VH-VL binders against q9umr5. Designs and how they scored, part 53

Target 1, 268 residues: q9umr5
Amino acid sequence: SYKPVIVVHGLFDSSYSFRHLLEYINETHPGTVVTVLDLFDGRESLRPLWEQVQGFREAVVPIMAKAPQGVHLICYSQGGLVCRALLSVMDDHNVDSFISLSSPQMGQYGDTDYLKWLFPTSMRSNLYRICYSPWGQEFSICNYWHDPHHDDLYLNASSFLALINGERDHPNATVWRKNFLRVGHLVLIGGPDDGVITPWQSSFFGFYDANETVLEMEEQLVYLRDSFGLKTLLARGAIVRCPMAGISHTAWHSNRTLYETCIEPWLS

## First folded at step 19 (VH-VL)

Design yg5
Fold by ESMFold2, fold request of step 20:
Structure yg5 (fold): chain C 268 residues (1-268), chain A 123 residues (1-123), chain B 112 residues (1-112)
Amino acid sequence: as target 1 above (268 residues)
Amino acid sequence: QVQLVQSGAEVKKPGSSVKVSCKASGGTFSDYAISWVRQAPGQGLEYLGEIIPMWGTRNYNEKFKGRVTITADKSTSTAYMELSSLRSEDTAVYYCARTKYDILEGFSDFDYWGQGTMVTVSS
Amino acid sequence: DVVMTQSPLSLPVTLGQPASISCRSSQSLVWSHGNTFLNWFQQRPGQSPRRLIYKVSNRDSGVPDRFSGSGSGTDFTLKISRVEAEDVGVYYCMQGTHEPLTFGQGTKLEIK
């Protein structure tokens, strides 16, 4: 009776990270088939995002084929960008709920200890030199690095985020928008105490302007131009925003109150 | 001076569990991943998994999933490996080692190793 | 899993002569432009492993100049230009490009 659930993990993750989420689903929706995709685990989560999208696409096809009534996606952190790309490139997806758990949907511009861990000698103001190079675009975090002070470089160099946002012209933009709009619901989850996603409002399609003032989703050009379908989806009542304070980045999939409030209602 | 100091040798019965510690000193514990590798007597090296204390993430070799648990305590700069449902084939020296993840310079795996902890499983 | 195959498994060598150990992977170890995570470790009798070489050809600090690494893609070599008595032990290659990390079977180097 319950649709199968597919889980796509984030940076440095593996299926172990989701053991509590699996427990919550089993308790509230017994009999639900839940698959945590065990691909690009650990260090392989740094592989280019298009490479990850290709591999995850191959893994979800048989699951979707066995569930003609549809599936749900729960996609954490970097995994939310993988899932959004899947929804765009797959003509044949049957996703009802796309649940985005604290994902940097409009990109990342953070100088937290977590990013310093990967770039120990660089400041966020200088990462554009690495990330907007062919070298940097071979790493997943650079595929969604979004420097608000170098938007021209972002638009020209981004091999992933600028494309799935429709911020750069490309021949598949109309088809990708059509595919994305077949989703039943887009559930956006995140909060101010995340500590990694910067600005945290990126999880809700908000982002910095040139003054580092956060503009909300409805103020973004990608929304106003409806470049990949956000305005259409909101007008259909298909966007659900579920912010929750007090949750750190590593705890979104292990907080029962968050699950019950923001996730459970969408696992029909 | 970087050091990884492990807990002492243990003798265990089949079906029990063992927990080996690895205390880091002479560096910043949160800057590194800690991995576990074992070596049965007269045999080669076998990777068990890693923990990244900064991210709180764990990644296990599929061969050992369900029996191995790797944890860390940032306040004491100590990582732990617990192996459950012990069998005589688990008799080995267990090592910890560290990795630096650096996107610009590339990954630096196992530049320092602990001294090893002998775990003997006998009836 | 990526299979790492070392050859030879046993390497008797005359003191002062060169030694060569090969390591072959079942798939490419290239991560990105200029990064191949192939490592070599030495384990002396009764000791923990010690890293000698990282990223194919880079010697760790304190490793003698007589050790060198080379190779690309799937085929790699550790060379010792002049074997000394302290070089006795087992040598392992390890790949860090793919999960899970995997080691070769080891090459036992001993003096004839």
Scores: ipSAE 0.758, ipTM 0.868, lowest interface PAE 1.2, mean pLDDT 92
Fold by ESMFold2, look of step 19:
Structure yg5 (fold): chain C 268 residues (1-268), chain A 123 residues (1-123), chain B 112 residues (1-112)
Amino acid sequence: as target 1 above (268 residues)
Amino acid sequence: QVQLVQSGAEVKKPGSSVKVSCKASGGTFSDYAISWVRQAPGQGLEYLGEIIPMWGTRNYNEKFKGRVTITADKSTSTAYMELSSLRSEDTAVYYCARTKYDILEGFSDFDYWGQGTMVTVSS
Amino acid sequence: DVVMTQSPLSLPVTLGQPASISCRSSQSLVWSHGNTFLNWFQQRPGQSPRRLIYKVSNRDSGVPDRFSGSGSGTDFTLKISRVEAEDVGVYYCMQGTHEPLTFGQGTKLEIK
């Protein structure tokens, strides 16, 4: 009797990472059809995010068609950005709960050991030169790189994040906002001990100002202008914030307490 | 000097499991992905999957999904490959190899290989 | 899976003569921005594979300059300008652009 659940993985990931999450769902919501999408696995997760959005769109259409009562999305890390774009570009989505599991929704500006792994000779202060070029935008991680010290380059060069946030004018902005607003609930999950998402508050639509002070969601221009519907969703009571400390980036989908507290209530 | 040193040869019965280790030295273990490749006697090379210890992610060739498990221990700089439900056609030399995922310079696959571990599956 | 097809599968060569090995992929190996993840490996008898060439044409450290790689898209070639006795072994191409990573069947180079 439960709505089907669609799971979208993160960078360098695959469906295997969600085996414990599948176990938890089966135990608490028996009979739930859960599909972990096996697309853009491993190194292919570095493909441009719009390419990934198109591929994931094609995969979710038949699942949604078989479930006219609606579906839920659980979208981890980079996958949360793919899912948010899906909600904007699909005129016909039927998503009830969009569960954003430690996703860099306002972008990433961190050169932790995780990002030094991909950019061993660069620092975050210099990555704008790479990421805000046509070459850099061919890689998914640069599609959500958000350098608070180069706002003009971000706004002009970002082919993905600035568009889905409505930070640049584009002809589809009104339609994308309308489509996104059809979601039933936006469930935001993340925490201070994540260690990868920087700032971790990006998972809650918080982000740095030019002084690297974190401004919360309600202080962001995208919220204040309601550019893609955050203010409308909050006023509707449709935004759930579920922070949890003590969870590293690789453990969000394998922590039972996190599941029971932040995910389980939204899998009706 | 970069080295990948694997555990010794194993003889196994059909239906059992084998776990092969790959210890890295001469570099920073967490800077690389560790992949597993096998070679049946007189045959070519076949990719099994990889683990990225820094990210904690693992990706498997679909052919082996459900039978292969790749893990890593950062504290000992060691990767492991476990293959379950062994069959006679799993008889092969199993190699570990490393990949560098450098976005600026491009992916550098399998620049160093382990010495190989012979796994024999016979009744 | 991307199929990697090598030819010839057996290559007897006279010492000091050139050798050429072809590798064809069933899909383009171009990732983006000119990155093409086509690699060549040498496996001497009784040894682990050794990478010779990465990204189509880049020789690894310690690989003699008599080895060269070329090609684009789906068609690639490994050349040895003057074959030496230590070149005996099996040569594999491998693609790293698409999951899963796949190898060619191998080309056995022998001294005739």
Scores: ipSAE 0.757, ipTM 0.872, lowest interface PAE 1.1, mean pLDDT 92
Fold by OpenDDE, look of step 19:
Structure yg5 (fold): chain C 268 residues (1-268), chain A 123 residues (1-123), chain B 112 residues (1-112)
Amino acid sequence: as target 1 above (268 residues)
Amino acid sequence: QVQLVQSGAEVKKPGSSVKVSCKASGGTFSDYAISWVRQAPGQGLEYLGEIIPMWGTRNYNEKFKGRVTITADKSTSTAYMELSSLRSEDTAVYYCARTKYDILEGFSDFDYWGQGTMVTVSS
Amino acid sequence: DVVMTQSPLSLPVTLGQPASISCRSSQSLVWSHGNTFLNWFQQRPGQSPRRLIYKVSNRDSGVPDRFSGSGSGTDFTLKISRVEAEDVGVYYCMQGTHEPLTFGQGTKLEIK
């Protein structure tokens, strides 16, 4: 039998967005129990990510308990960060495949129409003033805002991304790394035509340097220091990178070709 | 001026479906979310769900999940609400309303409303 | 779901006299960032609802200053300093802090 699949949605999203994904899974892996978690839907998705992590944890624990052979996680956009944090704080998770579906794993520094939608009166160059304040950190989107021009502020004020990345020292860093390394496979999915994740390489743990040059995963300090286990995972062949062009951000969960190429192989 | 103009009254049989439209003008359609609220005769207001055209996301009141479908056409600045498996209890005036999302200012819920669409379900 | 409870449900008022409507939520409407999304709507007979107040105490454009909103946490109040004939209708409180959005039962304001 196929392992259960747990799906975690993104910003302003809900289970409805995954109706096609459910169809694809049912067709190709009949009998698979798929649970799309309807937690923190809609505007609730703006709540602090640690609050979300706690809620989702409560939901997944019973599912994992009923699946001793393991489960798969499909986590979309903001959900990918929630899932990574889940795997970091849970010392007893049994996740086989963690599928990060177009997630800003190394953070977001976009100046897109989506940013303008959220911050109609702000530019990305000035968001650090908001996001790296105690008030700003009460919003999920600021929890993974990563301004490459204000690294000190990021490292000191980011209450989520900097911590799960192990970029700021904290007493749980070693344990979180150990927990995260329990994952069987880390499947990273994203692409250049996403239009929301900025840079799109963030979905593959790439990100801007101080000159806004995009560096790949292997050039990142978190990798070089193996702060949360990326280097270890890569070394044991546990990281899969699946880039795909021609897919917009809102279509990753509904594209059949993407599913067959990047998701289905890891739902065994 | 901002206006939300809805389609005309509907009379439907039980078990059928109804689709109501809401055309927005006087603003940028994609800058807002469109929500649907209904009001049974002589009763209060009930939230059905919303769509955020910019994000392509939809959120439904759990009470209506499985029966309500909200869609949007950005090219025509029109939102739609379809309700299936109609029952007599679905008889109500259905309203569309606009919501502005702003991280700094917060949610501006329902600053503008449509004129309402009466849907009557009777055998 | 968050339950919004209004009181009174019926409010007969003499012209020129003040009116007050209470709205209580079953849980706090305050976000961790401090915003409180409590709104008041007016629905005149045969019309669509119209927003009067947003975020507890902010009046919409065109709303007379005789309308005021106040409150915090779970207890909120809409006040009309001097009721006019055009104020006849049903008033609703609504919370936008929690999904799904929910309304109070409505308060029917009538002239004595």
Scores: ipSAE 0.923, ipTM 0.954, lowest interface PAE 0.6, mean pLDDT 96

Design yg5
Fold by ESMFold2, fold request of step 20:
Structure yg5 (fold): chain C 268 residues (1-268), chain A 123 residues (1-123), chain B 112 residues (1-112)
Amino acid sequence: as target 1 above (268 residues)
Amino acid sequence: QVQLVQSGAEVKKPGSSVKVSCKASGGTFSDYAISWVRQAPGQGLEYLGEIIPMWGTRNYNEKFKGRVTITADKSTSTAYMELSSLRSEDTAVYYCARTKYDILEGFSDFDYWGQGTMVTVSS
Amino acid sequence: DVVMTQSPLSLPVTLGQPASISCRSSQSLVWSHGNTFLNWFQQRPGQSPRRLIYKVSNRDSGVPDRFSGSGSGTDFTLKISRVEAEDVGVYYCMQGTHEPLTFGQGTKLEIK
């Protein structure tokens, strides 16, 4: 039988968004238990990511306990950061495939229509003043805001992303790396036409340098230092990169070709 | 300037469904979330759910999951609420209202309301 | 669900006198540092609700300054410094901090 699948949604999202993904899984993997976690829905998705991680952790524990052979995670957008944190903080997780659907894994630095919807009077060049304050860190978007022109502020003020990336020393860094490395596969999905994740290569652990030149995963300090296990995973052949053009941010979980190419092979 | 104009009153039989519209004008439709609230005769206000047209996302009050569907048509700046399997206790005035999710200024909930749509479920 | 409890439910007031309506929530309504999403609405007879106060104490546009809101955490108050005839109606508090959004039972204000 197939391993259970746990789905973690993104910003302003709810379980409804995944109805097509559920159909695809049912067609190709009949009998699979799929749970779309109905937590932090709507405006609650703006709560601090550590608060969300704690709540999702409580929800996944019984599911994982019932599936000793392992589970899969499919995690969309902001939800991919929640899932990566789960892999770090759970000493006893049994995740085989972690499937990251267009998640801002190295952060966000973009003035898209979606960001302007939440910050209508701000520009990306000045959001660091809000996000790198204790008050800003109480909102999920600011937990992964990554301004390449204020890297020292990012490293000192980020309560979430800089920690789970191992960009700042902390007492749990060694245990989090150990926990993360228990994952079977890391499946990275995203593409240039996403329209929200900026740079879109953040979904593949790429990001801007100080000149806004995109450096790929293998050029990132977190990879080179292997600070949370990316280099080790790549060396094991455990990282799958599945870019696909022509998909907007809201369509990753409702595109049949994307599912068949990038998701289906990993739902053993 | 901003207006939310709802469709007219409806009389429905038990077991049927109703679809109420809410047309927005005087602003950019995609800048706001549209929520639905109902009020039974002589009773208080009850939140049903919302849609965010920009994100294409919906969020429902658990009490109404499986019976309520909220949709939007950006081309006509119109949100819809459909309630199925109607019962006599669904007799109420149904309102739409809007929310602005401005993180810097704080959430601005229900600064404008529609005029209301009476839905009567006979017998 | 967060329960919003209003008191009193019926409030007869002499014209020109002050009125006070309390609203208590079953959980803190603090969202973040400095933000508490507690709103007050007025519903005149036969009309849709109108927002009076947002974020505890901010008057909406066109709301007379005789209306004021205060409170913190779980306890909130709407005051009318001098009641006028046009103030007749039902007043609702609403919280926007927790899903689902919830309203108080309403307070019916009448002139005695």
Scores: ipSAE 0.751, ipTM 0.865, lowest interface PAE 1.2, mean pLDDT 92
Fold by OpenDDE, fold request of step 20:
Structure yg5 (fold): chain C 268 residues (1-268), chain A 123 residues (1-123), chain B 112 residues (1-112)
Amino acid sequence: as target 1 above (268 residues)
Amino acid sequence: QVQLVQSGAEVKKPGSSVKVSCKASGGTFSDYAISWVRQAPGQGLEYLGEIIPMWGTRNYNEKFKGRVTITADKSTSTAYMELSSLRSEDTAVYYCARTKYDILEGFSDFDYWGQGTMVTVSS
Amino acid sequence: DVVMTQSPLSLPVTLGQPASISCRSSQSLVWSHGNTFLNWFQQRPGQSPRRLIYKVSNRDSGVPDRFSGSGSGTDFTLKISRVEAEDVGVYYCMQGTHEPLTFGQGTKLEIK
C-alpha cells in the first residue's frame, strides 16, 4: 500500500484548491489515503504561523501515528513554511517526503499585485515598518517577510522565519535542526513564471543579497552554517530541486505535467 | 457607484442544480473578494462561502462543502455560485456581497450587496 | 462555529424613542493583532441587507449618526438614539473574526 499523503494549503486557501491533485494521486496511486487539512482556511490563514503550526501539529499527529511506515507531506505556498516549522518542532515525525510546492522558503520580498492587494497603501520598500513591528508579526505574511535592506530588523523582529532558519540564536535551534533532519527527502518545487513568490528562487532557498542580487542556496548563510540542516541534507542526497517554467502560482497544484515530473516520483 | 447585479429568479426541481451570477461594477473586481449569503423565507442570514478572484482561492462553509461551487470570471467581473443536489430547504434568496481585505485597515466585510436572487426548489 | 446571539428578537419602539440591540458571541471576536470584526446590518422590508457598522463602532458612509455601535470581546450593542419610520426592518450582527462567518438571529424593529 502507498503511504498516506497530507496536504497543507496556502494563504487564503482551502481543500478545494487541491481537487486536481487528489485526482492525480488517486489515478496514479490508487488506494492512497490523502488528507487535505482544512485548518486555518480562508482569512484564518492570516493568523500567526506559529499558531498555525500548533494547529496543524495536532491534526497530523494522529495521522502519523496510524502510519508507522511514514507519510508524505505536500505543502503549498505559505503551507510550505508551516510544514518546515512543523518538522522542526516535532521530534517524532515520520515524514518520508516533504514536498515544498512553490513555497517562499527563504521568505518573501515581492512588490507584486498580490502585495498591493494585501497592502493597498504600502510599497515593499516601506513594509518593514509594518511587518517588523510586534503588531505586524501577528500576521502570517509578515512572519516570512524578508527585507534584504533591513537585515537587522529582520533578524531581530522576525518571530518565525528567522527562527526556523536558525538565523537568530534561540535555545531550540539544535533540537529543531535534529528534528528537521529526520525527513527522508526534501523536494523543492518552484519556477520563474510563478509571479507571486519573489524572488522565485526563494522556493529553492535562494534569495536577495543587499544589492537585490539573487544568490543560490549554497551561497546562503543558513546553508553555509548548516543552521537548520540544509547542508547536511544536500550532502546525503536528500534534497531534490525541481524547477519548472510556464506555471503560475495558482496552478502548481493543478498541473498534470508538474505532478508527474516533480510530485509523483516521491509518493511511492 | 458600486453595484452588484445578480441574475434572475430560478425555479428548480429537487436533485437539480442552480447557478446564480453576480456582476460587479463601479470598482476594480480583482481588488475584492466575493461572498455568497442566503436567506430562507422569514429566516436569518447564512454564509455559504467566498472567492478571491485575485488569488484564485475559495473557501466554503463546511455545511455546504461538496454542493456549493463558487467561481469568478475576471474578464467580465462576474462571480458565480452553483448549488447542486438541491433540496426544498435550499429555497432562499441568495445574495452576493463584496469584501475588502486590507491588513492595515482590517477586513471590510460585505460593504455592498447584490439585489438577491430567489431560488425556489419544489417538486 | 461561533454562535451569535441577539436580544431582543422583537423590538417594538415608539417613534422618536431610543432603541438598543444586544449581540453576544460564543467566543471572543478579538484577533491577536487587536482588531475585532463585528458588523451590524440593516435589512428593510423587501430589500437587501445594508451594512451600518463595521469593526464594532465605525459607521459606513451615509449612515445617520443616530446609529452607534459599541462593545468588546463577546458583548456588543447597536444603539439608535431616535428611531425613525425608515428604521423599520431586521437588524443582524455578524462576526468576521472566525471562519465560517456567522450572523445573529436578527432583531425585528417595528413601530408601536
Scores: ipSAE 0.932, ipTM 0.959, lowest interface PAE 0.5, mean pLDDT 97
Fold by OpenDDE, fold request of step 20:
Structure yg5 (fold): chain C 268 residues (1-268), chain A 123 residues (1-123), chain B 112 residues (1-112)
Amino acid sequence: as target 1 above (268 residues)
Amino acid sequence: QVQLVQSGAEVKKPGSSVKVSCKASGGTFSDYAISWVRQAPGQGLEYLGEIIPMWGTRNYNEKFKGRVTITADKSTSTAYMELSSLRSEDTAVYYCARTKYDILEGFSDFDYWGQGTMVTVSS
Amino acid sequence: DVVMTQSPLSLPVTLGQPASISCRSSQSLVWSHGNTFLNWFQQRPGQSPRRLIYKVSNRDSGVPDRFSGSGSGTDFTLKISRVEAEDVGVYYCMQGTHEPLTFGQGTKLEIK
């Protein structure tokens, strides 16, 4: 039988967004038990990510316990960060495939219409004043805001991304790395036409340098220092990169071609 | 002048479906979320769900997740609420309402309402 | 779901006299960032609801200053300093802090 699949949604989202994905999985892998977690739906998805991690942890523990052979995680957008953190804090998870579906894994620094939607009176160049305040860190969006021009503030004020990345020293860094390395495969999915994740390479742990030049995963300090296990995962062939063009952010979970190419191979 | 204009009254049989429209004007449609709230005769207000056209995301009250579908057409600035498997207890006035999301200002829930659409379910 | 409990459910008032409506939530409506999304709506007979107050104490544009909202945590109050004939209707509190959004039962304000 197929391993159970757990799905975690993104910002403002809910289980409804994954109805097509469920259809695809049912069709191609009949009998698969798929659980889309309806936690922190809608506006609740703006709550601090650590709060979300705790909630999702409580939900996945029983599922994992019933699946001794392992489970697969499909985590969309903001959910991908939640899942990465989840796998970092759980010393007994049994995740075979962690599928990060268009997630800002290396953070967000967009100045898109979507940013304007959330911050109608702010620009990305000034958002650090908000997001790196104690007040700002009470919002999920700010928990993975990564301003390349204010790296000092990011490293010191980011209460989530900087920690799970091991970019700031903390007592749990070694343990979290060990826990995350329990994953069988890390499947990174994203693409240049996403329109929300900025830069889109963030889905592959690429990100801006101080000049807003996008550097690849292998050029990132988190990789070079193996701060949370990326270098180790890559070395053992556990990282899969699946870029795809022509897919908007809201379509990653509802595209059959994307599913067949990037998701289905890892649900066996 | 912000306005939400809803479609006309509906009379439906049990087991059928109804689809109510809500056309927004006086603002940028994609800047807001559209929610649906209903009110049975002589009763209070009940939240059904919300759509955020900009994000394409939808959130439903668990009570209605199996029967309610909310959609939006950005080209016409119109939101829709479809309720299936209608029952007599679904008889109510259905309202659309606008919500502004702003991280700094917070949620501006239901600052504007539609005029309401009466849906009557009877055999 | 968060249960919103209003009291009283019926509120007969003499013209020119003050009125007060209580709304209690089953859990705190305060976000970790400090905002509290408690709203008050007025529904006049035969009309759509109209928002009067947002975030506990902020009046919407066009709302007379005789309306005021207050409270914190789980206890909230809508006050009308001098009731006028046009104030007849049903008043609802609503929380927007927790999904799903929920309303109080409504308080029917009538003139004695």
Scores: ipSAE 0.932, ipTM 0.959, lowest interface PAE 0.5, mean pLDDT 97

